# VHH binders against Jacalin-related lectin 10 (JAL10): the designs that were tried, part 31

Target 1, 292 residues: Jacalin-related lectin 10 (JAL10), of Arabidopsis thaliana (Mouse-ear cress) (q8gwi7)
Amino acid sequence: QKLDAIGGKGGKQWDDGADHDNVAKVYIRGGLEGIQYIKFDYVKDGKTIDASIHGVSGSGFTQTFEIDYQNSEYIVSVDGYYDKSGTMQALEFKTNLKTSEVIGYPKGTTKFSLGGVNGKMVIGFHGSAGKVLNSIGAYLTTAPPTKSQLVGGLTGGEPWDDGSNYDGVKKISVTYISTLIRSINVDYEKDGQVVTRYHGMKNGDTEEFVIDYPNEYLISVEGTYNILPDDNVLVIRSLIFKTSKGRISPTYGFVSGTKFVLESQGNAIVGFYGRDGGAFDAIGVYFSPIPS
Below, E stands for the ipSAE of ESMFold2; O stands for the ipSAE of OpenDDE; V2 stands for 0.75 times the mean of E and O plus 0.25 times the DockQ between their complexes.

## First folded at step 18 (VHH; framework vhh_8pnl_2)

Design j5 (from n6 with Y103W; at its last fold request DockQ between E and O 0.61; V2 from the best seeds 0.71)
Fold by ESMFold2, fold request of step 22:
Structure j5 (fold): chain B 292 residues (1-292), chain A 120 residues (1-120)
Amino acid sequence: as target 1 above (292 residues)
Amino acid sequence: QGQLVESGGGLVQPGGSLRLSCADAGFTFDKYAMAWYRQAPGKERELVAFIYSGGSTEYADFVKGRFTISRDNAKSTLYLQMNSLKPEDTAMYYCARGEKDYWGYRMDVWGQGTRVTVSA
């Protein structure tokens, strides 16, 4: 998807293209008269690609903004600030993980936002530039799955990881007793087939939460974790699931201790990871954008 | 092996107090976890309060500090002190005993229940 350039009309057109996997680094030189140039390093096939400078190379201070693409960081939007003369005066980059400082001098300008389309990331830029940057546009693609933080007991049990390469979640079976979670059993869909992954102990009361995939998506896992008395281990004590249709499961286990919520706006849960041993110690999820 | 017997239920006004007891004359409680559950008409049985073998206690959120679970191992008796009772607390109350099962306890012996009715 190509977003038209926004800003002033001056300068010559430039286009870095869309044949990239991510953006690695942004180089900007700004001053009182506007942004003198911008340059992007892109990622293609695991390697960085050093693109051309857009604008005029001169004396001055170059600011940089690094994208930690190796840890699933990507640009989601850019705020731009241009003036009546057609000069881009400031830029601010936002990733899924952080926001850059405002680079340049935004006072007395028109602000715009480029991107910010749910589930999309920036993989290329285009625009216009002469002595200064005049306008900027972007190429978007579907963002890859992201990994939530792990919650619960981070040192007990053994790690496990289902990955994120499933189409969706069709069913979760939770085994629990009155005071804690014992296990989960997840039925994923992969290419029209059910793939089942089981984590934890089989003994307890088991209940199923069925999701009408692909008409309905799992979007949230909530619950609590706390020290389990007598055993003195930090474990998941309760779980509750929510879907894109507003359905909420029963609370499984027993609400005790610290509340957690694993959800991401516009995303479905497509995989689980965690830790288990004598109990169900910890849980985390993978998010993937819900199709528009 | 004894059977758990609840007592102390009855009719009480809103804001009142009631003390439930649960006994087993044939065995000590000291190696067991003990708990109180309740079941209102048309609802599923739910955990009210849990006391672990080591003496730690946990309560359902709806208790909000109004109930206190305790045990007297010498008498093999479990208690539930219920204060500030509300009509929503109307239910059949059951005690349960649990044995260690991996981590945590599974409740394996249940009483027949004692009825608590909270009404004006």
Scores: ipSAE 0.675, ipTM 0.872, lowest interface PAE 1.1, mean pLDDT 89
Fold by OpenDDE, fold request of step 22:
Structure j5 (fold): chain B 292 residues (1-292), chain A 120 residues (1-120)
Amino acid sequence: as target 1 above (292 residues)
Amino acid sequence: QGQLVESGGGLVQPGGSLRLSCADAGFTFDKYAMAWYRQAPGKERELVAFIYSGGSTEYADFVKGRFTISRDNAKSTLYLQMNSLKPEDTAMYYCARGEKDYWGYRMDVWGQGTRVTVSA
């Protein structure tokens, strides 16, 4: 997706293209008369690629903004100011994790926002520049899934990972007995087909929570984990699920011990990972932006 | 199999106390796990307190030290001492007996329940 450039009509056109996986670093040289140049380091196939400077290297001050692309950080939007002459005066970058300082001099007469599309990330820029930066546009792509922390018993049982390559969750079946969770079965939607994954011991009382995908998304997993008294093993004791429509599942299992919440605003759960060894030891999830 | 029979329920004011009993004649408690469950109107049944066959006890987070589960093997009776009762504790209370099943205990015998009402 290409977003039109915002700003003035002056300068020569530049275009870094959309053939990147992420942005690694932003360089901005600001002066009293406007942003003198902007430069980006991009990421492609796990490697950093240096792009050309857009503008001129004047007597201004250079500031940098680093994006931790290796930790699933990405630019979501760019805010800025430009003056009546169509010169960029200041820019501010927002990622999914943090916000940059205002870079330049925020004395422009027109404020703008570039990007901010739900579920999208910036992977390239285009615009115009001469002696100063005149305009800036962006290329967007779908943001990748992010991995939550693993909660519960982190050393017991065996690890498993369904991955994040699903479109959504359609159903969760929880098997529990007395004071602990034994297993979860997850029905995923993938390319119009249902894929079922099984984790843990299947014997016991099983209850199902159905999600009306694609009209409804799983957005939260809550629960408790605690040490089994006689076995001295830390395991998941209870689970609760929440959807984008505000539905809350029944409480499955025994509400005892340390509470946890796995959720990310604006995102849906699209995959699970964890540990099990007879009992269900630990649980984690993959988050993906909910489509607009 | 024997029948579990609960008693001790009733109406109490907030902050009051009740002691529930569960008689299980003909069974040796030390070989089984015992538990108290409750079900409030319009809510799901939830585990309140658990006593393992080895004697260890465990409680739901909402108990917060207010309830105590115990057993008298000589009398084949399970107890739930309930103190500092709240309106939210209003429910039908059930006792259950279970056997070890790999990881955890399978509750396979249930009582008919005793009603607890906490109201001002």
Scores: ipSAE 0.814, ipTM 0.949, lowest interface PAE 0.4, mean pLDDT 94
ESMFold2, look of step 18: ipSAE 0.660; ipTM 0.872
ESMFold2 (binder alone), look of step 18: mean pLDDT 83; pTM 0.841
OpenDDE, look of step 18: ipSAE 0.788; ipTM 0.938
ESMFold2, fold request of step 22: ipSAE 0.670, 0.637; ipTM 0.872, 0.851
ESMFold2 (binder alone), fold request of step 22: mean pLDDT 83, 83, 83; pTM 0.841, 0.842, 0.843
OpenDDE, fold request of step 22: ipSAE 0.798, 0.754; ipTM 0.943, 0.916

Design j6 (from n6 with Y103R; at its last look DockQ between E and O 0.80; V2 from the best seeds 0.00; counts 0 for: pae E 2.3 > 2)
Fold by ESMFold2, look of step 18:
Structure j6 (fold): chain B 292 residues (1-292), chain A 120 residues (1-120)
Amino acid sequence: as target 1 above (292 residues)
Amino acid sequence: QGQLVESGGGLVQPGGSLRLSCADAGFTFDKYAMAWYRQAPGKERELVAFIYSGGSTEYADFVKGRFTISRDNAKSTLYLQMNSLKPEDTAMYYCARGEKDYRGYRMDVWGQGTRVTVSA
């Protein structure tokens, strides 16, 4: 999606395009005359693209703002400040993780916000510039899912990973015996179809937790992990699931040891990963923004 | 696979104590994990305490510090010492036994239960 440029009328139009996976770095040259130029480094297929300078250099300062794209940081919005002469005087960048300093001199200007659409990220910019930056616009795309930390026994069992390319979770089945969890079976929705993934041993007692997707989303996985006394291995001991409608599952397994919570404000769980050695060693999740 | 017989239940006042026993007629008692479960009226059966074949113990949060599970392998007997009893401890108490199944125990032999009532 292309957001129209906002700011002054002047300058020559420029357009970095939308064929990028992320923004890596922002370079801004500011001074008494306003923002003199802007430059973006983009990411495409894991490689940084050193893009064009927009504007000219004069007396002033240069600031940079780095986006840690390798750790799932991305730009969500930009605040701009332009004056009556059509000059961009200041910019402020917000990512999913941090906010930049206000770059430039915003006093006596008109403020605007570019982007800030839930679940979207900026992958490109366009605008107009001459002696100064006059206007700026953006290209948005759907933000990628993010991966939680892995909790539980991090060295036992074998890793598995369902990935994050699902629309949502429709049902979780948990199999347990006595004091341990044996397996999880997850029914995902993908393009209107149910996709089932199974992890762990099948022997035990099985309980189901049904989620009314898409009217309801899985938002939290909580539980405990502790050493199994007989085997002296660290494993998941209990699980609780929570939904966007405030529903809470029964506690599956046996509450023992260290509590964990896997949740992210404004996100649903759309995938699972973990480790399994017959006792369900570890669990992690993928988060994706809940549709507004 | 042997028979489990619970005893020691009864009526007790709040703050009182009871000792439950579970006799196992099996010849290989020491190879099993043993557990106490309880079921109050209108509620699902819940694990109270678990003792592994190696002697390690685990307790539900609601009884930790008040109850002690132990076993006497020579007598093929499981015990539950219940102290500081509360009205909410009123339930049928069941002894269960399981054999090792990889990293867990399959609790598939159960006693008939013994009733514990905590009432003023």
Scores: ipSAE 0.463, ipTM 0.779, lowest interface PAE 2.3, mean pLDDT 88
Fold by OpenDDE, look of step 18:
Structure j6 (fold): chain B 292 residues (1-292), chain A 120 residues (1-120)
Amino acid sequence: as target 1 above (292 residues)
Amino acid sequence: QGQLVESGGGLVQPGGSLRLSCADAGFTFDKYAMAWYRQAPGKERELVAFIYSGGSTEYADFVKGRFTISRDNAKSTLYLQMNSLKPEDTAMYYCARGEKDYRGYRMDVWGQGTRVTVSA
């Protein structure tokens, strides 16, 4: 998706393209007369690509903004300020994790916002520049899922991973026995089809939690984990699920030990991973932005 | 294969105490897990207290130190000492015995239950 450039109409057109996986670093040289140049380091196939500067290097200051692309950070939007002459005066970058400082001098300027589309990330920029940066546009793509921390017994059992290549969760079947979670079965939605993944043993009581995808999304997994006394292993003891519509599942299992919450503001759970050793040792999730 | 028989239920005022008993005549507890469950009207059955085969105990969060599960192997009897009872503790209380099933215990023997009513 290409977003039109915002700002003045002056300068020469530049276009870094959309053939990138992420943005790694932003370089901005600002001055009293406006932003002198902007430069981006992009990410492609796990490597950083050094792009050209857009504008000119003057007697201003250089400020950088680093994006931790290796830890699933990405630019969500760019706020800017340009004056009546069409010169970009200041920029502010927002990622899924943090916000940059306002780089430049925003006084007496027109404010704009570029991007901010739910579920999207910036993977490239275009615009115009001459002696100063005149305008800036962006290329968007679907933001990748992010992986949560793994909670529970981190060393016991065998690891499993459903991945994040699903559109949403439609149903969760939880099997529990006495004081622990035995297994979860997850019905995923993928390209209009249901994909079911099974993990753990099926011996026990099974209950289902249905989610009205795509009208409703799974957004939170809560629960407890604690050491099983007889086995001396750390396992998941209870689970609770929450949806985007404010629905809360029953408590499955036995509430015991340390509480945990897997939730990410504005995101839905689209996949599960964990460890299983006859009981659910550990649980983690993949988060993806909820489509607007 | 003994039958579990609960007793000790009754009517108590808030803040009061009860001691429930579960007799498992002729059965040795050492090999099995024992538990107390309860079911309030209109609610699902929930685990209250658990004794593992090894003797370790666990309690539901709502217990908060008010209840104590114990067993007397010589008498083949399970107990639940309930102190500081609340109206929300009103329920049918069930005793259960379970066998090891990989990780965890499957409760396969149940008592008929004893009614606990906490009311002013």
Scores: ipSAE 0.755, ipTM 0.913, lowest interface PAE 0.6, mean pLDDT 94
ESMFold2 (binder alone), look of step 18: mean pLDDT 83; pTM 0.844

## First folded at step 19 (VHH)

Design ctrl (from n6 with Y52S Y103S Y105S; framework vhh_8pnl_2; at its last look DockQ between E and O 0.60; V2 from the best seeds 0.00; counts 0 for: pae E 11.1 > 2, framework grips)
Fold by OpenDDE, look of step 19:
Structure ctrl (fold): chain B 292 residues (1-292), chain A 120 residues (1-120)
Amino acid sequence: as target 1 above (292 residues)
Amino acid sequence: QGQLVESGGGLVQPGGSLRLSCADAGFTFDKYAMAWYRQAPGKERELVAFISSGGSTEYADFVKGRFTISRDNAKSTLYLQMNSLKPEDTAMYYCARGEKDYSGSRMDVWGQGTRVTVSA
């Protein structure tokens, strides 16, 4: 997805393209009369690509903004300020993890925002530049899956992780007894094939929640966790699932203790991870943007 | 083997009290987990209160201290004292018996139920 450049009409066009996996580093040389140049180091196939500057290297001050691409950090949006002449005066970068300082001098300028599309990340830039940076645009792609927090008993049982390399969830089978969850079985969709993963003990009553993938997505996991009084172990007690079509599963298990909600706006659940050991101790999920 | 027989249900006003009983004759009563469930019209069956073979008790969040599950092993009888009853508590209440082990107890024996109606 190409976002149009914002700013003035001056300068020569530049285009770094969209053939990148991420942005690793931003270089900005700013001065009182505007941003003199901008430069991006991109990531392709796990390697950084050193690109050329867009603008001129003047007598300004250079600031850098590093993105920890190795730890799944990526740029989600860019805010900027340009003056009446169409010269960029300041820029601010936002990632999924942090926000840069305002780089430059946002004086007497028009503010704009580039990007900020839910579930998208920036993988390239384009714009115009001469003696100064005149305009800036961006290329977007689907953001990678993100990992939720783990809820429930964080130290009991053994950890498991299905990962995030699935296209969606087609069915969840929950096994439970009177007071707790025993296990979950998840049918994933991957490249047109069904992959089933099993977690926990199978002794108990089993109920299924079917999701009409790809027309419907699992978007939320809710429930409760509480200490088993006889065992003094914190475990998941109940589960509820919600879909993108507004369907809500029955309540599985026993509604007791601390409530939790695993949900991310605009995203679907595409994987599970957790802990189990006699009981279902803890649960977490992977979120991925819902395709438009 | 033993059968579960509930009693004590009836019509009560909001704020009132009822005491349900469940007789479990012919079993080593104290070796099994017991529970009270309820099912309101158009709703799923839900666990109300649980008591392990060891005597530990648990309650659903909606109970909020209003109900007390207890057992008399000498009489082989399970009880549910319900206080501060609300219209939302209207349901068929079932007694259930599970397995000996608390952490692995699934309910496999059920009573026929006793109806509780809370209405002004």
Scores: ipSAE 0.748, ipTM 0.909, lowest interface PAE 0.6, mean pLDDT 93
Fold by ESMFold2, look of step 19:
Structure ctrl (fold): chain B 292 residues (1-292), chain A 120 residues (1-120)
Amino acid sequence: as target 1 above (292 residues)
Amino acid sequence: QGQLVESGGGLVQPGGSLRLSCADAGFTFDKYAMAWYRQAPGKERELVAFISSGGSTEYADFVKGRFTISRDNAKSTLYLQMNSLKPEDTAMYYCARGEKDYSGSRMDVWGQGTRVTVSA
């Protein structure tokens, strides 16, 4: 999605395009007469791409703003401040994790916000510039799901990962014996179809927790992990699931040891990953913003 | 509904003790894992304590340190020693027997329960 450039008239149009995975770094040189130039380093296929300077180089030092793209940081929005002469006087960048300082001098200007669309991130910029930056626009794409920490036995069993390319969770089935969780079975929705993934051993009694997707979302997994009696293996001992409608599952398994909670405000769980091997060793989730 | 019969419940003051027993000589007791569960009014039945056929024990966090599960295989009897009882321990207490299978942890035989009331 292309957002129109906002700001003043003047300068020549520039366009870094949208063929990028993320933004790595922003370079801004500002002064008393406005923002003199802006430059972006983009990310494509794991490598940074240097783009052109937009504006002119002046004396002084360039301020920079780094995006920790390897740890799922991305730009969500930009606040801009331009004056009647058509000069961008200040910019402020916001990511999902932090906000830059206001770069430049915003007093006596018109403020605007670019982006800030729920669930979207900036992957490119365009605008107009001459001797100064005049206007700025953006290219948005759907932000990737974020990955929770892995909880439980981090060295036992073998890793598995359902990924995050699902629309939501429709059902979780837990197979357990009164003291042990043996397996989970997750029914995801993907493009109107049910996709089922199974993790762990099959022996035990199975209980289902049905989620009324898309009217209801899975938002939380919590439980406990501990070392099994007579074994030296750290495993998930109990699980509880919670939904966006305040529903709470039964406690599956046996509450024992260290508590964990996997949840993220404003997000639904759209995927699972973990470890299993004779036992149900570890669990983690992928979060994605809840629609509207 | 099975061969398990609980006893030893009753009314006790806070801080008191009770010893629950669960017996039945009709099965090969020493080959099964055993457990105690409880159910308070309006709550789900919950695991209190577990003991394997080999004698390894595990306790719910809410009762750890106050209760001791044990077994006497010669008498085919499971016990729950309950010390430092609190009003929150008021519940129906059930004995359960594990599955006769290779790993042996599913509960497939249940007693009818014995009532424990902790009140001043």
Scores: ipSAE 0.000, ipTM 0.293, lowest interface PAE 11.1, mean pLDDT 84
ESMFold2 (binder alone), look of step 19: mean pLDDT 82; pTM 0.834

Design l1 (from n6 with G98A; framework vhh_8pnl_2; at its last look DockQ between E and O 0.85; V2 from the best seeds 0.69)
Fold by ESMFold2, look of step 19:
Structure l1 (fold): chain B 292 residues (1-292), chain A 120 residues (1-120)
Amino acid sequence: as target 1 above (292 residues)
Amino acid sequence: QGQLVESGGGLVQPGGSLRLSCADAGFTFDKYAMAWYRQAPGKERELVAFIYSGGSTEYADFVKGRFTISRDNAKSTLYLQMNSLKPEDTAMYYCARAEKDYYGYRMDVWGQGTRVTVSA
């Protein structure tokens, strides 16, 4: 999706395009006369792509803002500030993880926000520039899922990973025996079809937690992990699920040891990964923005 | 391979104490994990306390600090010391035996239960 450039009249049109996976770095020179230029490094297929400088180069310090794209950081919005003469005076970049400093001098200007659309990220920019930056617009795409940390026993069992290429979670079944979680079974939705993934041992007592997708989303996995006595392995001991409608599952398993919470504001869980073997050793999730 | 026989239930006032016992006639008592469960009328059985064959213990949060599970392998007897009893502890209490099942334990044998009533 292409957002129209916002800002002052003037300058020459420029367009870095939308054929990028992410933004890697922003270079800006600002001063009392306005933003002198802006330049972006983009990412495409794991490689950095330089775009042109937009504006005029000169002496002074170039400020930079680096996006940690390899650790799931991306730009979600840009605040801009332009004055009556049509000059962009300040910019502020916001990612899913942090906010840049305000670069430039925003006092006495008109503020606007570019982007900030739930579930979207910026992958390209366009605008107008001459002696200074006059206007800026953006290209948006759907933000990729992010991966939680793995919790539980990090060395036992065998790793597994369902990935994140699902529309949502429709049902989770938990199998347990005495004080031990044995397995989970996850029913995902993908393009109107149910895709089922099973992890762990099948023998035990099974309980189901049904989610009314797409009217309801799984948003949280909580639980505990501890050494399982007599077996002396660090494993997941209990699980609790929460949904976007405020529903909370029963506690599956037996509460013991260290509490964990896997959740991310504004996101649903769309995939699982973990470790299992003779027990259910570890669990992690993929988050994806909840649709507006 | 044993029959579990609970005893020690009864009527007690709030704040009082009871000690439940469970005799297991099994030949190798010490090789089993043991548990106390409870069931109030119309509710599902819930785990109260678990003692592993190696002696480690675990407790449900709602009884932690008030109840103590223990075993005497020489007497083939499981105990539950219940202190600071509350009306919500009113239930049938069951002794259960569990066999090792690869990782963890599967409940194998259940007692017939002993009634605990906590009321003024």
Scores: ipSAE 0.537, ipTM 0.812, lowest interface PAE 1.7, mean pLDDT 89
Fold by OpenDDE, look of step 19:
Structure l1 (fold): chain B 292 residues (1-292), chain A 120 residues (1-120)
Amino acid sequence: as target 1 above (292 residues)
Amino acid sequence: QGQLVESGGGLVQPGGSLRLSCADAGFTFDKYAMAWYRQAPGKERELVAFIYSGGSTEYADFVKGRFTISRDNAKSTLYLQMNSLKPEDTAMYYCARAEKDYYGYRMDVWGQGTRVTVSA
């Protein structure tokens, strides 16, 4: 996906293309007259690619912004400021993990935002530049799955992780007893095949929640966690699931303690991880963009 | 021996109160967790209140401070004090004795139930 360049009309066109896997580093040289040049190091096949500068190297300051691409960090959006002449004055980069400082001088300029599309990441840039950077555009692609926080008992039981290498969730079977969750069984879709993972103790009442994949996606896991009296362990007490079609599962288990919600706008749940040890201690999920 | 017998149900107006009792005669009462369940017409049986063997209590979300589960070990009797009753609370109320099942409890003994009707 190509996003149009934003900014002025001056300068010569430049285009780094979209044939990259990520952006590793951003270089910006700025001055009082505007951003003098911008440069990107890209990632392709696990290696960094050094691209050319766009603009000129004048008497200014150079700032860099590092993206930890090896740990699944990626640029999601770029905010900027340009003046009436169409000169870029300042830029700010946002990743899925952090936000850069405002690089340059955002003085009485027009503000814009590039990107910020749910489930997308920036993999390339284009624009125009002469003596200064005049405009900037971006290429987007589908972002990789992201890992949610783990909620519940974070130290009890044993950890498990199904990973994120599934296309979707087709069914969840929840087993519960009296006031707590004991286990979940998840039927995943992977390349047209069903893969089932089992986590926890299967003794108790079991109920199923079926998702009509690929027409419907699991998008939210809600519930509660609380100390289980007598045993003195922090565990998941209840679970609720929501789908992209607005369906809501019954409440499984017993609502008790602290409420939690695991959801990400524009994304589907494609995997689970957690902890269990006779009781269901903790739960987390992997999010992936819903196909358009 | 070990039978559960509920009592205290009846007809009450909205906003009224009832106190349910569950007698568990001849059993080591304080060793077990106990629970109150209810089942309204056309609905599934649901947990109302739970008292753990250690004495801790938990309540269903719909209780909202209106009900209190307690027990008298000397009398081997479980209670459910219900205040601020609503028509939605109309149901058959059951007491149950729970047995420890690893982590958590399983209901292993049930009473016959006592009917609670909340109506103007």
Scores: ipSAE 0.735, ipTM 0.902, lowest interface PAE 0.6, mean pLDDT 94
ESMFold2 (binder alone), look of step 19: mean pLDDT 83; pTM 0.839

